# VH-VL binders against q9vpl3: the designs that were tried, part 175

Target 1, 224 residues: q9vpl3
Amino acid sequence: RGKINIQRPKAPHYERARVVAVTQPKYPELPKAKSCFKTRAERTQQQQENPYNEIIAREVRNWLDHSRLVAFFHLSSITADDIFRVRVQLHKQNLHLKSYGSKIIEQAVKNTRYEAIVPLFHSNHCIVFSPDPEKTAALLRIVRRVPQMVLLGGIVEETMLSRNQLVAYAQMPGLHAVQAQLVQTLSQAPGHLIQQLQAHQNSFVQVLDVHAKNQMNEETPKST
Below, E stands for the ipSAE of ESMFold2; O stands for the ipSAE of OpenDDE; V2 stands for 0.75 times the mean of E and O plus 0.25 times the DockQ between their complexes.

## First folded at step 6 (VH-VL)

Design w22 (framework fv_ontamalimab)
Fold by ESMFold2-Fast, scan of step 6:
Structure w22 (fold): chain C 224 residues (1-224), chain A 121 residues (1-121), chain B 112 residues (1-112)
Amino acid sequence: as target 1 above (224 residues)
Amino acid sequence: QVQLVQSGAEVKKPGASVKVSCKASGYTFTSYEINWVRQAPGQGLEWMGWISPYNGETNYAQKVQGRVTMTADTSTSTAYMDLRSLRSDDTAVYYCARDEGIYDSYYFDLWGQGTTVTVSS
Amino acid sequence: DIVMTQTPLSLSVTPGQPASISCKSSQSLLHTDGETYLYWYLQKPGQPPQLLIYEVSSRFSGVPDRFSGSGSGTDFTLKISRVEAEDVGIYYCMQSTQFPLTFGQGTKVEIK
């Protein structure tokens, strides 16, 4: 059967927490406007009070709050089949690939310690969430084979890290004390970190160009 | 136990082909590349190429390009290296090695025991 | 291809004495991502190679602290502070900054 047979039915903690987060805060149901003609005030009120965006933003906040590992990626053109294979492979390691609009992410992180990440999402992007920071190494190994996904940075144990800091974290032994110390040592001020994340996002074309040139040299060397 | 177990020694004539297997156990096979490295008698190490069991992507060293094919069977967690048009200078011990490198790094933390391939007439 | 040159080709060391192996690359091993992808391996007699040092200076899990790596650009060094009998074998440096991956020719370490 292939792909559908290898999907896990649910991510244990985060999917449950997401359901609870959506249903736990009760809010009054607003009647649907069924009129073909709406006053300016009614139209303006609907635009300003879009409950759907708030619900999805709360979902994003819930993922951020319950994930000890969050990784941010730039996403180039990729087929539906390929991204599905990546999603399945990640899910086997309790890594959850999600994509949200930039406006929703902005609403989710507004007035939080993570507000600095918003500029990263002005282009095509995706985010990987996990309750298990030990899975950082597995995440990077899987994504290493997906050139369309370019790591920008992430959050580990509530500490914002650049791409290089995440790579360093992934290479450390799985001892809790050593990993906690590393995360603290690698952490940077949000202003400086966003600059590094933006620089990495802007320079990914150079990395891809160098890689492509190296591959071409290797593919045609026998013709020399 | 995390290990790579290779197929047995082979003796081939010039112009023949050889297919060496490398069976992985104790880890997630698709999460690591498998590299092939050979060592001629009394000589140093020579990298031949790598394969990603995840998507079948390969990258071969120029010296063997056109004569080598690397494949992986995820159902049996086994990688293969097929080398064609064998020459006497292909006589070597062939190793498979797991790449534990993360992101853009490549290093070999786990090696198979080696397969001796002798090419003689 | 990047050519890796090791010196010396052989070393005979009295147990407990230090040893030093040099590895030089034909071009810089600094990758465009800012990392330097240089590795050290030990091949004991009759065994496959084993990883000692990755990315210039990081010791692999289980490798004794008497082993240390250093260097930058094109010049790299592996140092053993106190050579023990179990350290006998052939040492290789390797680069992965550019494909194909290339190894040094090897340095044989023996006990006197």
Scores: ipSAE 0.014, ipTM 0.515, lowest interface PAE 7.7, mean pLDDT 78

Design w23 (framework fv_anetumab)
Fold by ESMFold2-Fast, scan of step 6:
Parts: sequence; C-alpha cells; structure tokens
Structure w23 (fold): chain C 224 residues (1-224), chain A 121 residues (1-121), chain B 111 residues (1-111)
Amino acid sequence: as target 1 above (224 residues)
Amino acid sequence: QVELVQSGAEVKKPGESLKISCKGSGYSFTDYWIGWVRQAPGKGLEWMGIIDPSDSYTRYSPSFQGQVTISADKSISTAYLQWSSLKASDTAMYYCARQPIYSGYDAFDIWGQGTLVTVSS
Amino acid sequence: DIALTQPASVSGSPGQSITISCTGTSSDVGGYNYVSWYQQHPGKAPKLMIYEVSNRPSGVSNRFSGSKSGNTASLTISGLQAEDEADYYCSSYDSSSTPYVFGGGTKLTVL
C-alpha cells in the first residue's frame, strides 16, 4: 500500500466543537428511562428475522419442493476455480450445486420432515438439487473426482437416504424398469393376469441376476 | 487412436426421414458427451445438442429442440442424429465431437470428419 | 439471440501478430473461464486450438495464445504463417439457456 494524502482539518474548530457536543444535552426533553427501556425491550423481542435470510430460506424450500434428488455434502477447503468446474459439470447433467449458510438451512427446514438433517451442516457444506433422480450415478461419478466434497446423504423421491443407501440406489437402475413392467402387467385385462405376472416375475429374476453379476465386476467405490 | 467416424454423405428429398451416425473408437465412450454441430453452406458453426451415452440423457439448443432427435447406443459406441421429416433448410455439414463428462477440459477435443446432408427436390 | 460477437474478418502479413476478439455477456464469456477456440480450414472439420481461455492442447503451436478481460476473450496469433489462413471460432459455456454457444466466426487472411 501507500500513504494517503488528505487535507488537514483545522484543529481549533474541531476542539471547540467537541467541547460544545459534550456539554450540550442530547435532547431538550427526555422520556422516563424505565418506560423507554421497557418499550425498547418489548420491540426487540418482537423484532423480525433478517428479511434477506427469509428470502433465501424460501429459495431453499422451493429447491426442496421441486427436486426429486437432493444430495448433501461436506465441503473442505477448495479453490473457486475447482468448485466452478464442478458446478459446470453438474449443470450439464441438470444437477444444481448450491451453498447456503447453516442458519438459512435451519430456517428453511424448520417444522418440516427434513428438520433432522440440520446437524449434518454444523460445518462447511453444500447441496446438489435435481429434478432427475436417474442422474444420481452421474453425480457420484463427478464428485468422486472431487476429494474436497464428501457425501453425507440425500433425499430421493422424498425419502431420506444415508450415504450407503444413496450409493446403492445409484447402482440399481434395472429395478425401476422391472417394477414398471410389473405395474403394466397388473393394469392389463384380468383374464390372463396371473400368467402374465408369472412371466414378468421370471424376467425380473433374470434382470436382478444380471445386475448382481455386473455389480460384482464393478470397481469397489472408495469411501471417505 | 482416438477418433470419431461419421456415416457417409446423404442426398434426400423434403419430407424424407434420415438417421446419421457417429462412431467413437479408442476411448471409453460413456465418459464423454457427444455433441452435434451444424454448419450450413458458407455459414458458421451452430451447436445443436449433446448426449450422455451412459444413460442417453440429452440437452438441446433451443433452436433445434423438436427439430431433431439425438440418441446413442453405448454397446456399439455410436451416437445418432435423426430427422423425422427433412426440409431444404436442413442442407448442411453435420459434425459430431466429444467432450469429457467427469474430468478433463471443457472443450470439444476430437471431431468427426463431418456428414454432408443435401436436401433438394 | 445473436451468437458471441467476433469480427467477420481480420488480415495480416507473414511474421505479424493479429488478435481476434470474442465478446459475450456475464452468463458466458464474462462469467466463466471456459472459452475455447477452433481453427477450420476449407473442407475440413474444426480443430481445437485453445481451451479454458488460455490452455493449448498437445500439438498446437505456441504462436497461438488466449486471454480474457471482462466479457471479451481474445485469440492472438504471433509470427503469422500462410497455413494460419483459416476460419476461427470461439465457443463458451453458457449458463443462461444452453450449455454452449459459438461465435459467428472470423476469416483470417494472410496476405
């Protein structure tokens, strides 16, 4: 830095102004201290929260209401460039990385079924939102390359999942397709419903067997 | 070598359907987006859309949403660009190009040689 | 909408340096360090010359350099050679509507 050159004020004028300010009463009429303090205390207790925090808390609630996938991460020290790179990779997948203060998250989820997540955010954290739960596998693959982001858990289709449950969900895409086939069978004409259900049950077993075998060939995921 | 090989030139009439292909080789096909870029004769590059071959998730440019369909078959490392009904204005060179999904740089580093599509009566 | 703004043409003589500008907004060039430059010779596919504002892929001459200031990215070619004559396109990540946007292109003529 350098020195800032400013015009020097007149010392006698300021000295006299200070004396006058000290000796003059602040108000011509003073209200009774007891009444004034009581009114101020009452108003302080009724004071509303910071309006900015409430606006951001509503934003968080909107993200929770419109997202079928929500993932919670602990965030270690990371450069701005690295986090922006992750944000871009996620955005291409329709995954939206957001960071909110713990107080704002607490305010957003208070009196909701998600209030239990608040203790997870006592330290530095971030959240990923998406309307597309099928992108959970892509999310986990992206963050696997970001050691500063540690998965804590998430919410999928309004169900709270632990870290291990969310990882398992990401690895089981075939189950949803097979379940859809069973629902489709049940919606068909009742005349041959039992035979069609047995056929789909056999397909389900085959799909699960193939999927389980593929899982055994996958590289073991690295834990924290 | 890493390369993208596109299908051969096509000459079509308005109203006909068409599906052109882009085959990747020499790399893990499901770790890269495949993007499609159009270049009308004597004009610049226009981004059309991208696909994640691992789950067939697509993103389209607003200008091309509803005009074309992008798809992929990861079992044969091939992406496709399809029209249900061609127009004369679809006459252009079409390029496919890859970009990393999970790591690396944010750019299209390998490009196909291009497929010329001519639509005329 | 208009694509990223580039001059339609630039020209130079062998050995000179030229600069091609690429101007966008805070939602693309100005907001992110994800600007790429592509070179296209007549009848050929585009070739990546610069990625993420200033990085060169393996095999690209160090005569090519990139930079960015505010909403404008620049490609500079030093020591111009005849083979540099081509069309140049900038491209950027776009956070507002699409993942990517291209510039209109600049024709470089080496006289």
Scores: ipSAE 0.410, ipTM 0.716, lowest interface PAE 2.7, mean pLDDT 78

Design w24 (framework fv_anetumab)
Fold by ESMFold2-Fast, scan of step 6:
Structure w24 (fold): chain C 224 residues (1-224), chain A 121 residues (1-121), chain B 111 residues (1-111)
Amino acid sequence: as target 1 above (224 residues)
Amino acid sequence: QVELVQSGAEVKKPGESLKISCKGSGYSFTDYWIGWVRQAPGKGLEWMGIIDPSDSYTRYSPSFQGQVTISADKSISTAYLQWSSLKASDTAMYYCARQPFYSGYDAFDIWGQGTLVTVSS
Amino acid sequence: DIALTQPASVSGSPGQSITISCTGTSSDVGGYNYVSWYQQHPGKAPKLMIYEVSNRPSGVSNRFSGSKSGNTASLTISGLQAEDEADYYCSSYDSSSTPYVFGGGTKLTVL
């Protein structure tokens, strides 16, 4: 069978480059600058009151406020039966698969610490929420079986993590207090902490994380 | 020491059944997926399929779906590749290899030594 | 399944640099940063040399490097040594039909 598929998104690796950009110092400034420029269509839409959108945006804020684990995925073409099966499997692990329009996501995260995630939702996407960050490993195990879902990044304990940082977090056994400290330090020094921690736990994950960061950084200039 | 140890070489006739094994040691067996890779004489590597030993979830290459069965027994840290009826075209070296089950990792980091299967009339 | 396209053979002399290409489509090499490279000596199991396009496992010489541009990934070996003579296979995540696909393999000869 051929490997060219018109149903596939053209830019999966570009979305990965954007995830790296979102977690890098230079990227957080872009969404604010971009939000100052609105097309005529966007200005017209802004003038319309849609109480339904505000209700759904409030729902999204509730999920963000009550979830210690939030994972963002690009979603390729998938059947209703397949996504339902995934949703059921995730639900057994207290993982909640949700999909919202990009306008609703933007409205929900506007003026919050997470405004930088908006560009991740330009194409088909879904979000997984959980109150339990220890379920990150279970989440990645389930998603491993769903090639249509591509991990972009996430938020763990209120800290934004890239794809590779979230994968590394899934491998960290430990007590809640240690995990929270790891997440904070990991996001501040995207590679250094993982190297130190994995000297004691899992050197292979350390090598993988370094590789993923280097690869995504290399792809950012090329994909844009 | 982390290693995968495979069963010994097999010589079979067409129509016979066969089950070969791959035993993991030095690591938590259920934390890694086990894949099977075929290499026909003088040819390249072909991915056959993979198993999650924690719940025996399997996924096969379309070329091998229905041709082989992959299974695992986590109590003895062993994965298996099985044929109900061998064909001469099944003559090949068979490798098992492990990989993490993370969504962003698809490389095989540790490989078994290989099991040579020869099927001849 | 169609294998990723690699040259059948490449050759070089000691101290030289060589590059092996691996060409796929937007559903495998071009779509994802999950390209691996394996080295296989005659009669031996493959050994992971590069994973996720450009990273080296512990114990792999820094003479081996990986890169990717569009639908083509490349393995570059600098400062060629006799021990590098082997078959090299690329592999990628494949979103279209199977989760993994291998290249056809490249025989490297050190002359």
Scores: ipSAE 0.026, ipTM 0.523, lowest interface PAE 7.6, mean pLDDT 76

Design w25 (framework fv_anetumab)
Fold by ESMFold2-Fast, scan of step 6:
Structure w25 (fold): chain C 224 residues (1-224), chain A 121 residues (1-121), chain B 111 residues (1-111)
Amino acid sequence: as target 1 above (224 residues)
Amino acid sequence: QVELVQSGAEVKKPGESLKISCKGSGYSFTDYWIGWVRQAPGKGLEWMGIIDPSDSYTRYSPSFQGQVTISADKSISTAYLQWSSLKASDTAMYYCARQPYYSGYDAFDIWGQGTLVTVSS
Amino acid sequence: DIALTQPASVSGSPGQSITISCTGTSSDVGGYNYVSWYQQHPGKAPKLMIYEVSNRPSGVSNRFSGSKSGNTASLTISGLQAEDEADYYCSSYDSSSTPYVFGGGTKLTVL
């Protein structure tokens, strides 16, 4: 690009005017420049945020629409190198680890049958997608090595499953062979499922609260 | 019938090597992790380590890291616990137990009968 | 290495209820729902009684129940019977140094 600023042409004598202003003994006010910058920044932020969020939400919807296996995890503190190694192992099995902000997930599932899962993502989380539900066993085997990833539940063939139901599904040999078992599993009420999934989130929040309180209690008061 | 069958009792001298075994039967061996648990005479249970038989991935307790080796042979559904050089303090009952592959750290649902290892002069 | 804290012994009469505590930290019992309880009769291998704090395996009496509050998990045995006399061990996932840790054990005497 380095030729001309097409968006905003250079003002006549701008550099010279600026140097003269700086070298003067008195400080001039800058209300106009600051106001213009703020208005520009506000417009740019607003336009970027809305298109960006919708693009990512559309990506999430595309993953949901084309994945026959979706698994939800709570994610504790983990290094970038460790999560990258997990991502590589999962990718070899056609399992795709993704992380999205809670607002983007809400936008993606809004007005869908999965809207009720939004509260599960109020804290740190990640999602694994796959077009192949037979990979559930491989997924759980890999995740067993990653204690920072806690399985909350998932979706198989557009059916919401609890952690225990997803584990049971992983033990089944083939998709067509397991249809009867899946139907039996569907008897569980959605409210009960959400309560079970949120219990894991609440346990993590309690751990954070205890940690924060312990850190505060260990501090020596500086003022008396 | 799902069970874990361990090798027989061993009597060894300090400095000797030893390898004890744990054979799974009645289930898909590679679908479960195998853990090793030690119980010294009159003492409680101590977790030593765990192995995923599907690829021999291992995890050890810091107390036992470098002191023992855990391995598995999935072709014969057998896990192993090995010492290169035994000490008198290794005298204990050793249990193998399986864990569901979905948790790894959840619970040991099936236990072997135990292998008593006695190390004395 | 530090084990989870259990009382050394507890006792009760047939038909009574007793509770065994298991106390850890936020990096084990308090941090995760991976608390298990094992029953061990003299000369026998341990038997899983409770997993994931409160779940019972097939074949375990509903007289056994588990719970957790903060950093303390509890095993409650109702309607005590003579065959309940055994050593009981709790265990938990441990994120601090080892992936798994056991409690020191509690001897239950049925009077």
Scores: ipSAE 0.047, ipTM 0.550, lowest interface PAE 6.7, mean pLDDT 77

Design w26 (framework fv_anetumab; at its last look DockQ between E and O 0.46; V2 from the best seeds 0.00; counts 0 for: pae E 5.8 > 2)
Fold by OpenDDE, look of step 6:
Structure w26 (fold): chain C 224 residues (1-224), chain A 121 residues (1-121), chain B 111 residues (1-111)
Amino acid sequence: as target 1 above (224 residues)
Amino acid sequence: QVELVQSGAEVKKPGESLKISCKGSGYSFTDYWIGWVRQAPGKGLEWMGIIDPSDSYTRYSPSFQGQVTISADKSISTAYLQWSSLKASDTAMYYCARQPLWSGYDAFDIWGQGTLVTVSS
Amino acid sequence: DIALTQPASVSGSPGQSITISCTGTSSDVGGYNYVSWYQQHPGKAPKLMIYEVSNRPSGVSNRFSGSKSGNTASLTISGLQAEDEADYYCSSYDSSSTPYVFGGGTKLTVL
């Protein structure tokens, strides 16, 4: 029984080789993991043909209207896998990563207060939405691990912020902390006012007492 | 005042272990990443790695992967660089530096004063 | 080790303008706007002078400016002063291997 040399298998007979060559299943190259984000071209083509553009535009509006934190990112050669990873991380923080076509964005924000954001969407982009503006720091921390995501700017509490302003905002003490400090300061103000008011009253009473004492001393007849 | 203060100079022998520290003050320690940079005597700057103190996420330069360990203790606002076995070639100045959140990988805005490590037989 | 290429030395007279170049590839300087410049005096820690190609941190003199063209970033120092004598390092994000890469450094001498 001829030892099948597994390391150097003898070339099959010519006819068998032909059959094997013809019958080799051309496995379709696994579609290169298409970026979960449609190419700009694909997005543009879909936008022209899709009756649902209005629906998507409404969705975008809805996100914008209900988000207290919106961040805009440029995407540079990011893979679908990387996007997925980031999406999951963001989702855990109640941050929602979305991507829309530029035309959809234009339609969504037309004649709205958000119209100024349109110039940000001339390239591959994504948007992160959050109902919590305090998540800005978390957002920036997460995206720092993804150099393909470049922060362009954002909207916080209905205010458009530049990239630098958004970063600065993230470094500020949380709104609740600031509010707490404010409340604390305000709660101390009445006490101080009362002290000041009482100080004046006490001073007045002291003056009156001194006056009264002086009058009493004047009325004490020197008993000769 | 925002500052990074590193541990003092170290003189060690080959084969010894070493852990040096970098303590941040004057800012929220977990809001910034800490990088380590090596500078051999008379040589340029070499990026070693970086850590996010908030969750201890760490990345290394390929040249330093497995050669050193970067860690952090956020409770005391301190980052660490450690060797399990020092080599003579590890003789250098080591800097820790803070990286803001303005980008993923760009700049170190605050630097420690450096820790000189001398490894000599 | 893939390093950014800098001239070894540059010199200028007081009051002059000098430029230090930092040349990389499309995977670093050319691919991203994450170029930084650091100044290092002898025996001192590096100091950030420019970040993201052209931005100056607070406290950095307006004499320092940064730019980029293609795969080359440049640091320009105008009105050169004696105190500017130092080593200058560029850095960039690198997508090919290491997240950060430094240039070889440039020694600036003020004549």
Scores: ipSAE 0.021, ipTM 0.543, lowest interface PAE 5.5, mean pLDDT 84
Fold by ESMFold2, look of step 6:
Structure w26 (fold): chain C 224 residues (1-224), chain A 121 residues (1-121), chain B 111 residues (1-111)
Amino acid sequence: as target 1 above (224 residues)
Amino acid sequence: QVELVQSGAEVKKPGESLKISCKGSGYSFTDYWIGWVRQAPGKGLEWMGIIDPSDSYTRYSPSFQGQVTISADKSISTAYLQWSSLKASDTAMYYCARQPLWSGYDAFDIWGQGTLVTVSS
Amino acid sequence: DIALTQPASVSGSPGQSITISCTGTSSDVGGYNYVSWYQQHPGKAPKLMIYEVSNRPSGVSNRFSGSKSGNTASLTISGLQAEDEADYYCSSYDSSSTPYVFGGGTKLTVL
């Protein structure tokens, strides 16, 4: 798989394989029943028997490491032509549409702060990755033309956001600048920090209020 | 205050052209889609189409494709609905309404006051 | 286009609860959670009451609630008041043809 180190665009085979995998309907996949559990040994053995799971899990980790924006969608039935057009539109904005099995996602995020996302992949889904968090508005404009892609939530700058929080982020273009100011404030010396907090208490309270409202909109604890 | 303000009522004859407007204020106009909805006298609501003002992406109901033109001028936060040749059957109330990014093809959260178009002999 | 079926009228007394139905198909109400409800008083523009099946926008009374089962969405108005007398429309995304459809409307009369 050493073709990823060339200067030219990715090989057509790889691009076509990505597009075909994303555009395939999810109809054959059936929901798992609550009582349909494998034993601990069977689950462990199944994971150990498929060495390609680790290769794909590394791909997912690479996307997570390089993506400041990650968005999760429920995927309803969609034609191959429609999903292909969407993927091309997204790619032009440096937004990368992917789909992975729940086992792969579980393996990829194991022992990370993102372990809570695993339940999202027990249903038909797709994920959009991007290094550009400022592309959140562009992402949402594109996908609202695609009713089959239903936003569930996302990750922006390593913070998990619900659907409503992600939409609010897209409509608040100064949030990145406020977030950067917060980091700068926290890294200053304690004595100077006291003086700055007294002078800028209103701004810091406004940022905390936004975060508190975002947490209240997410009522249930994340899954283990 | 977030609002959509539509142009005033129109009385026209069959065959005349018409362009009605919908001006958005109190919000970022290009962050929301604008839809148009027709209501004939005493009848229900009919979806006509939508426009994304940011790039002029437009989609029409099959019943209205080719019958009207939806456009927008984002520099003045205004959307338009236009007929090249009015018919008597175009007599109706016309609403513009805003669709948030989260709604897709679902909800109109803010509505204009409506523009009554009367096409009479 | 009218693709969603609503009763032509419903009525109730002040203080009662009433339910307005909106029946579609698996290509719209049954297949997607893009169902909304609008209230329209005579001579006024419609007002959004419910979106995404069950969510209320800011400023809408919690007396209004929405739900869906199969191909049928429902708007329930509890504690019926005189000012609730209006026309009510459901709407949905429709994957089969027109991407956005309204129901035919329901006239609610408060007795």
Scores: ipSAE 0.144, ipTM 0.579, lowest interface PAE 5.8, mean pLDDT 77
Fold by ESMFold2-Fast, scan of step 6:
Structure w26 (fold): chain C 224 residues (1-224), chain A 121 residues (1-121), chain B 111 residues (1-111)
Amino acid sequence: as target 1 above (224 residues)
Amino acid sequence: QVELVQSGAEVKKPGESLKISCKGSGYSFTDYWIGWVRQAPGKGLEWMGIIDPSDSYTRYSPSFQGQVTISADKSISTAYLQWSSLKASDTAMYYCARQPLWSGYDAFDIWGQGTLVTVSS
Amino acid sequence: DIALTQPASVSGSPGQSITISCTGTSSDVGGYNYVSWYQQHPGKAPKLMIYEVSNRPSGVSNRFSGSKSGNTASLTISGLQAEDEADYYCSSYDSSSTPYVFGGGTKLTVL
């Protein structure tokens, strides 16, 4: 009894069932892939078992405060062996590839000027730190060969830069590189080249600074 | 062909300064590290340090930090190894070798012929 | 700096197979697949024989092969020939110090 015989059209129910069946995960057991990140389940378990979250957050904050170069990357599926190869190449350049959970990043940057970076870490990510901003070119040359790492942006000399601004910065000759080239040029061909190249560098830095400040204002819009 | 050519043998007295060279040819000089390797008479190989010629960034072995200076001039594709004051214990064969900066393989694939440095009183 | 342990000498006869070991720690040989092997004949510069544990550069005989288990890498030379008589050095990336360390070297004698 008490049976209600109101029937919904079978066509919508059938289509829904078909879609569910087709979209059900069909993942055969895959060979173990190594990565700087665990799977979502492993990351959740790792976070629950990590007794050092506050210490790691403090470590991240110290890296952010004391690094002259910080670059943020989205990381697609990559084997652990491949990411370690990248780590080795970066380490030789005094570039330090780090992977931290999004909650640790959030704890590290809470109540700091860097709080705006939190949205970058909603997906798989990694960060490269360096005390030397002139290594930006070396960083991008290494990462160019790693299609799984996609540059999102960075911080150079405490100034937040978009991807395009960081790429432009990498093409800019550093002060030491400019001086080395000018010494060589002057020893072979006298001229007023030092003043001209210094003016170009200063002008470009000013353009980057203005553009970077505008980009930062866009990321943290005015509340009024 | 790709090659590294080093400067000729040197005979010096203790306390003298010395600068030896390693010139690369047949490849993009700024795409490779240049490493310096010492081999004392009858002894094995030991890493002294490496330089990135694109920005002159150097990394030294702890044993050689402060003992030598590594430099490079990318405009002439040449790396240098320099002593401010030589000691008799610096008597050795010195090799330069290149390693890719941006590739997946991590090895010194091309070596210079070596520079013999003899320091004696 | 010499941080990797190799036997001082190894010997074999023509046509035999021989293996040279190279033992380090988890911060060098054990931690990374960045072990290379170099051959040095008397009075000559070293020559790269193996890179990244098991890869051969062009021009190196397939008689030379490399492997690694834990903290120990091995160079194996099959079908020994008189010209194989040389010193062999292993080298590894080192994450704890300057990027590279050498082994002490092994003198291969072909009798």
Scores: ipSAE 0.252, ipTM 0.597, lowest interface PAE 3.7, mean pLDDT 78
ESMFold2 (binder alone), look of step 6: mean pLDDT 90; pTM 0.932

